# Ledger of designs, part 198: VH-VL binders against q0atu2

Target 1, 119 residues: q0atu2
Amino acid sequence: MLDKKARIRTSREYRNVFEKGKRLSGRFLIIYYVENALDNNRFGFITNKKIGMAVIRNRIKRQLRAIVREYQGQVKNKHDIVLVARAGIGKSSFEGMEKDYIAIMKKAGLFARNANKID

## First folded at step 9 (VH-VL)

Design t81 (framework fv_daclizumab)
Fold by ESMFold2-Fast, scan of step 9:
Structure t81 (fold): chain C 119 residues (1-119), chain A 119 residues (1-119), chain B 106 residues (1-106)
Amino acid sequence: as target 1 above (119 residues)
Amino acid sequence: QVQLVQSGAEVKKPGSSVKVSCKASGYTFTSYYMHWVRQAPGQGLEWIGYINPSTGYTRYNQKFKDKATITADESTNTAYMELSSLRSEDTAVYYCARTDEWYGYMDVWGQGTLVTVSS
Amino acid sequence: DIQMTQSPSTLSASVGDRVTITCSASSSISYMHWYQQKPGKAPKLLIYDASYLESGVPARFSGSGSGTEFTLTISSLQPDDFATYYCQQYNDTPYTFGQGTKVEVK
């Protein structure tokens, strides 16, 4: 589970990541990311109504949080990262979302070379 | 109903400035970014910049960084774009259009404001 | 800057025709949209995120593509579809549009 301090919660914090951060798009995900001045990483999750009904959007958010939690130990520390689900994510499997996340994070240079996923 | 209503046509002399307004209604003004796009007669669309009305943060096309100033007045739900040092090449229809922060599709547009610069 | 180039710049078509418009990006992009513009009117969103139909847009419109090559297809052209179509990338600032494709009566 992602604890409270690992979550981006305020609109001001989300806006900071969007406005000051870098953007990278994958097949099902877009990430926005910026280095923070904290001692930990924080994650945010965005879904819009075009993905589907609330049941689908809530499932996607749960699955993305699970993926982020599993790979938490591989992420370079001191970053605020917002995951934005693309409209097509509803067609993806859990494994497809996971592969996309790993590919994006590696491409962004956000995975530490010697980190292991949390198990 | 969500709508953007722009100010009326302007005829200006070279070297002057013009300020175009875009009044938003039917939605929470501070929850969407406001973009400005221009279209010279018979030509295509050219992105000028955007503003986050909640923070005042702006991002410009470098071509317009010394030409355009985008502002927003949260109390009146109105975005503005001011063009300085007008030249005949600035003759165009200027549009405002909204996007959400993350997805960036322009789903609602103003009707356009024709700015004519003539000697 | 990412340059968006459309082809053709103009095409002549008849009602009932299948129309395909291409948009090429100068570098690989992951996020792009299509807009329709009729004379004297503001652009209207048609397709977002390359392939998703905006609410209220007829099902005869579809989008596809990835990387540098994207297409907008009208499966059976209707009178309302004679317009100019623009692609737009939302990958990096400055956000750029294609030069437009005018679909006119044959």
Scores: ipSAE 0.385, ipTM 0.836, lowest interface PAE 3.2, mean pLDDT 90

Design t82 (framework fv_daclizumab)
Fold by ESMFold2-Fast, scan of step 9:
Structure t82 (fold): chain C 119 residues (1-119), chain A 119 residues (1-119), chain B 106 residues (1-106)
Amino acid sequence: as target 1 above (119 residues)
Amino acid sequence: QVQLVQSGAEVKKPGSSVKVSCKASGYTFTSYYMHWVRQAPGQGLEWIGYINPSTGYTRYNQKFKDKATITADESTNTAYMELSSLRSEDTAVYYCARTDEWYGYMDVWGQGTLVTVSS
Amino acid sequence: DIQMTQSPSTLSASVGDRVTITCSASSSISYMAWYQQKPGKAPKLLIYDASYLESGVPARFSGSGSGTEFTLTISSLQPDDFATYYCQQYNDYPLTFGQGTKVEVK
């Protein structure tokens, strides 16, 4: 779980990231990201009905928050980042989601080269 | 309606280059990855690579890394694949194909472009 | 690279027959698709994620399997089903296809 101050919560804040942000797609995830004027990073998470039933969507959200929390110290400061889960993510392993996240964050230039793997 | 329309057949000499186009319509071009696949006469399907049109990120089958260059033009909703140093064994039908939301399988295909390499 | 091997390479069948095509992966996979291709045409997606039927594809087509062994079944072959069928894995890069199975008239 992430601290509340590190979460994107309002529709207006999500819209800002989608409209002004850059986009990068991975295997299981799409990220949208933009610099913010805050002291910290904020993360948003979107899991839609294409992924599956609510129990699956909620599990995916929990797993993604855990991944983001584990690597938050390696993310460049002052960014709003929204993770959108792709339809097939429900069938991936935790390790698969983690590897995809690390790869797309590095590709976006948002991540340090020394990302440690979650065991 | 979602469509991918490819450029017409090409006849090229050995050692030359060819650039095949794939024009997308009926969907948001930058929201989906575009793959290229070839099929030599009477043979099976062989994956060349893909591009994310929103970022320009490409991934190639190692076999084609020095042969194919995949690009995209957001202003015209068109993906391109250029083949260099053509040889007779490059004679094939070349397809562009879109990835659905589940990354890696191809739900919409272009009609194919026959590239013939002859003297 | 993950190698996809189909069996048989060719099969002869009659309208109304139950047809089964097998695809073997060289390593365990979770993600694969099946395509149909008719002469002179682009491939058409039939099944994705091993068992999910693509929208607009007739219910006589079904996919099953896990790990290294996958099957495409046509429960009652129709005239429009004489074609070549390809499996494809999207578990790892590079993406790879089976060599194809041609279903021809008996």
Scores: ipSAE 0.006, ipTM 0.560, lowest interface PAE 13.1, mean pLDDT 85

Design t83 (framework fv_daclizumab)
Fold by ESMFold2-Fast, scan of step 9:
Structure t83 (fold): chain C 119 residues (1-119), chain A 119 residues (1-119), chain B 106 residues (1-106)
Amino acid sequence: as target 1 above (119 residues)
Amino acid sequence: QVQLVQSGAEVKKPGSSVKVSCKASGYTFTSYYMHWVRQAPGQGLEWIGYINPSTGYTRYNQKFKDKATITADESTNTAYMELSSLRSEDTAVYYCARTDEWYGYMDVWGQGTLVTVSS
Amino acid sequence: DIQMTQSPSTLSASVGDRVTITCSASSSISYMYWYQQKPGKAPKLLIYDASYLESGVPARFSGSGSGTEFTLTISSLQPDDFATYYCQQYNDYPLTFGQGTKVEVK
């Protein structure tokens, strides 16, 4: 489960990350990220109809939240990060999404060199 | 039915300004970004910029920063692009196109507005 | 700026032919699209995210590629497919298009 304080909630907050943030693409994910003025990280999740039906999109969002939660302790503090699911994510496994997340976060400089799950 | 309808053709003198409109219908206007793209006769496509109608935030191709002004009127679901200090090389068909901001594909386009600059 | 270069600029083909159009980016990109434009008409989205068909686009169209090299393929050209095709990147601003590939009757 992702702590409530670690979630981006409003459309205004999402658009701030899009408009002011940096963008980096992986195989199944794109991240938008910007430093915030808070004492914690916040995460957002974006899917669209091209991923699939609502049941599939909801499953993808749950799996991405689980991945983000597991690696939360490896993320550099004070960032707002939005994860955008690419069309191909519906064909990926959980492990595939996890691997892509780690790779893209390391490439963005948001992860420690030896990123690991926090259990 | 989702559609974008643009204003009619314009003939302008060098040094003047022109304002092209793009009226949206069939969707929530503020949920999509609106881009402007031009195409000179017999040439390819050139991106001008976009606007987020919900915030008024704009991003421009640096080539057009001093040339184009993009605005939106939520009360009429209409986006506008104004070109100033017109020159003959500004003769082109100007298109508006919507995107989902996170994915950036231009899935719906206006029919185009021909702007001719001649003395 | 990321420059998108298409090859060929013009292609002559017959109905039933397999048509291949390439698009090269000056730097690695992940976000790219293909559009079809017929004379006097606005461009139409054909393929998004390099390989996915837009709704209503015939299955004879396909896209592939990654990094700097991308391909649009029409497996069996139909009369309605004679048009100009453009690639576009959404990886960085400014957004840029290829110069276009005109597919004309042989």
Scores: ipSAE 0.441, ipTM 0.834, lowest interface PAE 2.6, mean pLDDT 90

Design t84 (framework fv_daclizumab)
Fold by ESMFold2-Fast, scan of step 9:
Structure t84 (fold): chain C 119 residues (1-119), chain A 119 residues (1-119), chain B 106 residues (1-106)
Amino acid sequence: as target 1 above (119 residues)
Amino acid sequence: QVQLVQSGAEVKKPGSSVKVSCKASGYTFTSYYMHWVRQAPGQGLEWIGYINPSTGYTKYNQKFKDKATITADESTNTAYMELSSLRSEDTAVYYCARTDEWYGYMDVWGQGTLVTVSS
Amino acid sequence: DIQMTQSPSTLSASVGDRVTITCSASSSISYMNWYQQKPGKAPKLLIYDASYLESGVPARFSGSGSGTEFTLTISSLQPDDFATYYCQQYNDYPLTFGQGTKVEVK
């Protein structure tokens, strides 16, 4: 699914994004984001027990990774981005999460102009 | 059971320092941020700052940056707040409270420590 | 700093009443919480992220609102609900609380 080079892997790297990054909230998602010194983007995913049982949290993480992968080409390079699922995400559809992701990434200025041309 | 247990009440003279402790149990200490909040007699709640116990990173309310020093000891699962150059205006109940770093709510609070500054 | 202003500062109510407390932010926010505090006790989280009920909190409590205007509602006040209620924003540092709303016996 999402290449390992495009994943935030260590707790230290996650905390760097949280402490130094900017935050933007959507309906079902929060993103934390910061420019990195690499030549690629990296993504992280956070789910809380308030979302539901492990099977539900695992489904949501899988769906979020699929959404991120689908829109990888539209994201401005050299960013570490962490997606945090809000409690209400359990009530959303896949399409609802996807729309929220696109909206929040555009609002953050992280999507390239090409994303706005999608018909 | 998840608990935060604070040290006992203190009576201090003006100009002295006081160090309040907050011992965590029932959860992974390094997975949560620890905040300090004060409440002067008959007044509302005022945020002092927080610490990330895993890194030692701190953030302070500018009003308290010359007054408060927040530290954490992972080996004893204890957070500390030291107040220096005490004045009568520092008389208050001081609370520690935890947050999941990715979620902005304080779900578990210590019982509070009354610090009285009197001549 | 984001200022959080609560209204009213004090309200008198009877058991069974529907109680509404409002909280106004000086700028648009997405993140705010509600806490309950009883005399001599630490605050207790009631509502997080504007509208989500914390585990173990009775269903008579609810939160709503967005942007700059938020509301905490107690649908049918119980004796255990006489307390001071605080809103808190998490959008920006420093974290700020409202001044509190004391719900007292009529």
Scores: ipSAE 0.192, ipTM 0.765, lowest interface PAE 4.5, mean pLDDT 88

Design t85 (framework fv_daclizumab)
Fold by ESMFold2-Fast, scan of step 9:
Structure t85 (fold): chain C 119 residues (1-119), chain A 119 residues (1-119), chain B 106 residues (1-106)
Amino acid sequence: as target 1 above (119 residues)
Amino acid sequence: QVQLVQSGAEVKKPGSSVKVSCKASGYTFTSYYMHWVRQAPGQGLEWIGWINPSTGYTRYNQKFKDKATITADESTNTAYMELSSLRSEDTAVYYCARTDEWYGYMDVWGQGTLVTVSS
Amino acid sequence: DIQMTQSPSTLSASVGDRVTITCSASSSISYMHWYQQKPGKAPKLLIYDASYLESGVPARFSGSGSGTEFTLTISSLQPDDFATYYCQQYNDYPLTFGQGTKVEVK
């Protein structure tokens, strides 16, 4: 689970990331990201009805949080990052989502060079 | 039923301005962004910009930055687009269209407003 | 800006034909949508995220592709399908559309 300080919790902050941030798209995920004025990173998660029923959306959101938490140490500080699940994510494996996340974050320049998964 | 209803056709002289309205109904106005798109006679679609009705934040196609002003009035569920310094090249049908904020498809469109700029 | 180029710009077809329209992006993109526009009317969303059919759209419409090459297919053209079709990218600002493909009666 991510600590409260590491989560985007208000609609205002989600909108700020969407409106002012950069966008990068992967196979199953879009990320929106912007530098913040804090000493830490914050993450948000969006799953739309087009992904499927609530039980599927809740599973996807839980799995994405687990992936983000696992790679938290590789992310460059001072960013607000929102992960938006694409319609096709429901067909992906956990490993597929994880691979897509890593690829997107590296392409965005948000991962440290030679970053490795932290247990 | 979700619908967007736009104001009627306008005939304007070069150098004047025009303000087109788009009234939303059948959904929560502040939950969706509103795009403005134009189409010159016999031509394709051209994106002007969007507004977040809940915050008033706007993003413009750089080509229209100093020509178009997009606003929204939450109390009347109405979005507006004003064009200044009209030229004959601004003759077009102007559409409003809503988006879900995160996936960027325009699922509901207004009927269009023809703006004719002539001497 | 990401340029979206459609091919062909116009095509003539008969009811029952399989129709294929291509959209090429000047840069690799992950997200794109397809719209249909009939004369005198606003565009209508057909396909979102390259391959997903919008609710209420007939199953004869399908989309495919990734990267820079995307295709809209109508498996068996119906009278209601004579229209102009537009692709749109949502990968980067400004949002851009293809120039349109007009499907007209042969």
Scores: ipSAE 0.195, ipTM 0.769, lowest interface PAE 4.0, mean pLDDT 88

Design t9 (framework fv_daclizumab)
Fold by ESMFold2-Fast, scan of step 9:
Structure t9 (fold): chain C 119 residues (1-119), chain A 119 residues (1-119), chain B 106 residues (1-106)
Amino acid sequence: as target 1 above (119 residues)
Amino acid sequence: QVQLVQSGAEVKKPGSSVKVSCKASGYTFTSYYMHWVRQAPGQGLEWIGYINPDTGYTRYNQKFKDKATITADESTNTAYMELSSLRSEDTAVYYCARTDEWYGYMDVWGQGTLVTVSS
Amino acid sequence: DIQMTQSPSTLSASVGDRVTITCSASSSISYMHWYQQKPGKAPKLLIYDASYLESGVPARFSGSGSGTEFTLTISSLQPDDFATYYCQQYNDYPLTFGQGTKVEVK
């Protein structure tokens, strides 16, 4: 699970990311993202009824939170990021969603390098 | 049931301004973004900008930043677009269209307002 | 700005024909929609997110494509389908439309 500190919770915070952030689309996900003034990242998750019934939407939200949690250490700090599930995500596997998340985060420049550093 | 109804046709002189209205009904006005799109006679569609009626936040196509002002009045469920310093090139049908906040497809459109700029 | 170019600009067709309209983006996009516009009327959403049919739209309409090349297909043209069709990208601001493809009677 993501702690409260790592979640975008208020409608005002969601609107800030949508209105002032950048947008990038992947195969199953759209992300909206903006640098924040905090020392931590915050994530939000959006699913709508075009994805499918509530049971499918709830499964997708759980799986996306699990993916974000797994890769949270690789995300550049100080960002608010909203993941919006596209209509086709309901037909994706967990691995497909994970691959798409990694690809879109890399394309956005939001993943930190994992290489050893020199001076 | 869900509909957008626009104000009637306008004939304006060069250098004047015009304000077009778009009245929403059949849905929660503040839950959807309102876009404005124009179409010059015999031409294609050109995006002007949008407003979030809940916050008043606007985003414009850079080409229209000095030309168009988009506003919304939550008390009357009405969005407005004002064009200033009208030129003959502004002769067009102007449409309002709604989108949800995150997915951005324009699923409901107003009927259009013809603005003619003539000497 | 992302430019959307449609092909053909005009096509003449008969009822029952299979019609294909192409939309090319100047850069890779992953989110786009198709609209239909009849003379004197506002555009109507047909296809969202490249391939998903909007509620109330006849099943003869379909969309496909990815990257820079997208297509709208009408499997068996009906009289009600003579109209102008527009693609639109929602990948980046400003939002941009193709210049339109007019489907007219032969």
Scores: ipSAE 0.574, ipTM 0.871, lowest interface PAE 2.4, mean pLDDT 90

Design u1 (framework fv_ivicentamab_arm2)
Fold by ESMFold2-Fast, scan of step 9:
Order: sequence, then C-alpha cells, then structure tokens
Structure u1 (fold): chain C 119 residues (1-119), chain A 119 residues (1-119), chain B 110 residues (1-110)
Amino acid sequence: as target 1 above (119 residues)
Amino acid sequence: EVQLVESGGGLVQPGGSLRLSCAASGFTFSDYDMNWVRQAPGKGLEWVSIIGTAGDTDYASWAKGRFTISRDNSKNTLYLQMNSLRAEDTAVYYCARGEYWDSTLFDYWGQGTLVTVSS
Amino acid sequence: AYDMTQSPSTLSASVGDRVTITCQASQSIESYLAWYQQKPGKAPKLLIHDASSLESGVPSRFKGSGSGTEFTLTISSLQPDDFATYYCQQGYSYSDVSLTFGGGTKVEIK
C-alpha cells in the first residue's frame, strides 16, 4: 500500500498529468508523467474494462501498487506518474508486469542513477 | 432487455438550467461506466461526459464548469446537471452505456431527450 | 485531442452497390476505432469495434479495416436497411477521454 501523500487522488490531478505530461508505452503498461511542485512522488493507477472483469482489474491494480511500492526508492523525486494498464496485461504474470515497469521507468529516465542498487 | 430512458428535456431560456435523468434497467448499473452524448439538430454526435464505476468523471472541454454528471446506483439512474445554458447547447441528449470490457465503446443508447435553448 | 475527419459527408448509392466510407485520425489511435449507424429519428447503434470486429447481429456485408490513422467502413452490397448516417469514433485510451466522433457520412438513396 502506498502512503496517502504518494497517491494521485482527484480527477483534476489525473487530468493534469494527462494534459501536461509525457507518455511512454511498454508491453503491458503506459505511463504518463510530469514534474510536480511537491517534495515527493505521486502515483496513479488506471485499469479500464478492456483488461477484463472487475476481479481481474482489481488484481492487476493491487499488483501494480505492490510493484510501485517495491521500487519507489529508485524513482527520481518530484514526479506525478500515472500507470495505465493496457488490454493485454490481464494475461501477464506478476514478474512480467514488474519487468515491464522497470523497463519503461528506465526508458523514461525516471530511475535515479544511484537508486538503491549497491546493497 | 437492456433499456436506457432519458427524461428532463424541454424548452429553457439562455442562462437557465436543466437536469436530465437516465433510468437504466436490465443490467447491473453499478458495473458500468455511463456517458452523455448530444446531437444538435441536423448535426453530428458530440461526446459530453463520462462517469466511471468509482464516481470518477471527465468532460468535453466546452462542458467543463457548466455541466455536472452524476449517478445514483441505488436508483439505477444517471444525471446531467446543465447550467448557464446557451443556444449552442440545443440538442438531443443521449444516455449511453460504456461496454463492459471496453468502456470507450457505447453499446447501448437511450432514445434521447430534446433540450431547446431559446427565448 | 484526436481530431476525426470523415469523408465523404454524403454519398448517394443504389441497392446492391459497394459503399466505402473513410475516417482519418490526426494521430495514431492504433486500432481503437468504432463505427456507429444512425437511422433518422433513432439513437445510434454500435456496428464495429477495434476497427474490424463486428458486433453481434451485424450483417457480414459490413466490414471495417485500417489501423493507425486511416480507417474504412465498407458495405459490400447495400441493402434498403443500410440507408443511414455512419459515424466513426476513437477510443484510443481511457486516460485520454476526449472521445471524439467523425462528422458523419449520410448514405442516401440514388
């Protein structure tokens, strides 16, 4: 579970990321991201019906939150990031989603150069 | 089996307000994203607004600040509150259901309710 | 903001004719395009989703094709029931909820 401070909560906040942010697509994920004026990162999650039934969408959303939480220390500070699950994500494994997340965050330049990898 | 029935349309003067309703039946209303789509006389279709299953909303840019979409799952009813009405808002307003697997598709529509903004 | 340009705005055809309607997106929408049919005085009806997939109950004479920015709806042998206005609609992503329709193509009797 992510801290309240690290969550994008309102439709207005989501819309700001979509309107002003950059987009990058991965195999199973699309991210929209923009620098914020805060001292922390915030994450949003979107799983629409084209992924599958509510039970599948809810599972995907929980797994994405777990992945984001696990890697939060590697993300460059002061960003609002929205993860949008693509239709094919319902057929992916947890490991597949994790791999895709790492790949797209690196591609976006959002992983810090010295982020928690030396231990 | 699936039915959407709009009501609340009528003649209103510029600057006035109207609230449209859409009564849904034949499906589990709370599981579906719902939309309003309008059509001016002799013109094409224009998307107005969406409300998701979690109550999240979005609007066409021209509707933002004047129109408010809402839903009451206990009554299986969708609403559109329209304020500061202009002559350009004259149209048939359709209630449309977002498809279960892909909510960007409008799989069922009501017959529409006519809103005429005139003095 | 995806602009959807549909052509022609009107076409005249006879029963049995092959009819083709074009829809262009200002940017790639992959295959997230739907087609709707609207008869006078009636609500629209979803015909095709994902550019080429027919909805249940839609006759096989309707065919959608295309991807990216250019899409077509073809009616291989026009029937009396097919005289209507057709609209394309982009549904590229939920996160870009500017759901936009094309301007429509009226298919009328010649």
Scores: ipSAE 0.009, ipTM 0.569, lowest interface PAE 8.2, mean pLDDT 85

Design u10 (framework fv_ivicentamab_arm2)
Fold by ESMFold2-Fast, scan of step 9:
Structure u10 (fold): chain C 119 residues (1-119), chain A 119 residues (1-119), chain B 110 residues (1-110)
Amino acid sequence: as target 1 above (119 residues)
Amino acid sequence: EVQLVESGGGLVQPGGSLRLSCAASGFTFSDYDMNWVRQAPGKGLEWVSIIGTAGSTYYASWAKGRFTISRDNSKNTLYLQMNSLRAEDTAVYYCARGEYWDSTLFDYWGQGTLVTVSS
Amino acid sequence: AYDMTQSPSTLSASVGDRVTITCQASQSIESYLAWYQQKPGKAPKLLIHDASSLESGVPSRFKGSGSGTEFTLTISSLQPDDFATYYCQQGYSYSDVSLTFGGGTKVEIK
């Protein structure tokens, strides 16, 4: 799991990212992201009913958290990032989701080039 | 300058094995997903396999179980282990770099190494 | 799997001609489509990514268009350097990572 400090938890915080952030779409994921005034990155996760029943949505959320945790050392500091799962994500493999996450984070300019580097 | 140099091709008997190497230079190898793409004489391009920066591997359906992609970041080298070779595996095998922002794009290619499977 | 069909297989043209190559995907791949150029005896070269974005150094006479299942590559005024084989390639996956190329279109001198 991700540390509590690295998680977006309130509707107010999610709203801030949607209203002030940039948006980028991948194959299975959409990210909304904005620079924050904190010393750390925070991540939020949204899986809606179009993805499937609760057990599938919960599995997807767990897998996305695991992916984000694995790559957190590569993410440029001071960002709030919300991952929104697209309807087709339920048919994706774990590796497919991981691939899409890496691609969209690089495209957004949020990943450092070296593994585990923190800017 | 980015350079990819393949080696290890040659003549092999049906049912035999062969290991290809690709020596990379001019960039931070560990930051890039790497691919193998082949082309039978006079035919089109056919994707073989990809290996990610995190070590995830994916294969064309016909290659799964027979071919193994791997990398050694300390040597800046990509490998393709080919087992149970068939006449239809005869092709030029290219090493190709996945583009930084979208690794499904092949932005740099080696000149290829010829593998001939014949009695 | 995402089958990629290119048309025509061979195209004869003269310098200065406008040529169009088509690429059809069996299912929507959104804009995850690239075009490559391969000259005889050489490795392929990436020309266009995301269906319509030119790679740096690629002449503006090359234009990519389309989205979903139908894509085109147009060369507005064919030059001697443009006689080559062109390949489309999809970089979209739904259930697993799978990359596929079209069969290629050879642009040759008339």
Scores: ipSAE 0.007, ipTM 0.571, lowest interface PAE 13.5, mean pLDDT 86

Design u11 (framework fv_ivicentamab_arm2)
Fold by ESMFold2-Fast, scan of step 9:
Structure u11 (fold): chain C 119 residues (1-119), chain A 119 residues (1-119), chain B 110 residues (1-110)
Amino acid sequence: as target 1 above (119 residues)
Amino acid sequence: EVQLVESGGGLVQPGGSLRLSCAASGFTFSDYDMNWVRQAPGKGLEWVSIIGTAGNTFYASWAKGRFTISRDNSKNTLYLQMNSLRAEDTAVYYCARGEYWDSTLFDYWGQGTLVTVSS
Amino acid sequence: AYDMTQSPSTLSASVGDRVTITCQASQSIESYLAWYQQKPGKAPKLLIHDASSLESGVPSRFKGSGSGTEFTLTISSLQPDDFATYYCQQGYSYSDVSLTFGGGTKVEIK
C-alpha cells in the first residue's frame, strides 16, 4: 500500500508524465518518469486488457504497489513515475516482478546510491 | 520535420577503431531513446545498441566490450564508438529513434553510414 | 533467446496479388511484434506495431495479425510501391536479450 500523497490520482497528472516524461522498458514493466515540483515522489500504475481479466489486472496492480512501497526509500526524490505493465507480466511471479522493477529503476538512474565521492 | 544524419563511416583495418555520429533535428532529442542498427551488405537488420533518456545503455551480446553508445543532448548528437573492429562488422550503420511510448519501435531512421573493415 | 524466423525468404508476385509473409518467434512474445518495409538503398520504414496496429500514413491494404509465436503480414492487393524487403521485429525483451529482427522476406516482381 502507498500513502495517498504518493499516488498519481488524476488523468491530467498521468497525461503530464506520459507527455513530458522519459521512458525505460524492462522485461515485464515500462516506466515513464518526470521530475515534479512537490516534496515527494508519486507513483501511477497502468494495467491494460492485454494482461488479462480484471481480477488478474487488479492483482498485478496490488503486487506492483507493494513492490514500489518496499523500495520507495531508495527512489530519488521529487519524481512522478508511472509503471505500465506489459502483457507478459501476468505470467511472472511476484519475485520476478520485483527483480524487473529493481533492474529498471537502477538502469533509469532513479535508485539513489551511497555517495562515494565524499567518503 | 524529423531528420537523422549519420557520419563517420569509412574504411578501417581489422583491429582498428571508428567513431560514428548521428545529428538529430526536428524534435526534442533529449526526450527519446536512441538506437544503432546495422545491416551487412545483402543481409538483414541487426540491432546494435540503445541509449535511454537517462543515459542507461543496452548492447547486443556481440557488441559488449567493443562498442560504446553515448549521446550529447546539448548537441542533439548520438555516437557509437567502435573498437577492435572485425571483418564481420562491415555494414551500413543506421541511427534510429525509439518511438516515444515504446522505444523498441524504430519510428525514424537516418540514411545510414557505411563501415568497411578490410585489410 | 528470441529467434525470429521469416518465411519465405523470397516471394515472387504480380501487381494486384494477395501477398502473405509469416514470422515465427522461438518463444512467446505476446503481441510485441513490429513490421518494417525496406526499399533498395533506403532505410527501413515502420509499418505496423503491436502485431496489428497500422502506423499513420500506411495504406489499409497492409494487415498484421497473430500473437504468441505466429505472426502474419498480408498485403491484400499488391501495388508497384510494395516491392521491397519486409522485416519482423520482436519488442518483448531487450533488458538482457538483444532486440531481434527476422531474416527478411524479399517481395519481387514475378
Scores: ipSAE 0.008, ipTM 0.583, lowest interface PAE 11.7, mean pLDDT 85

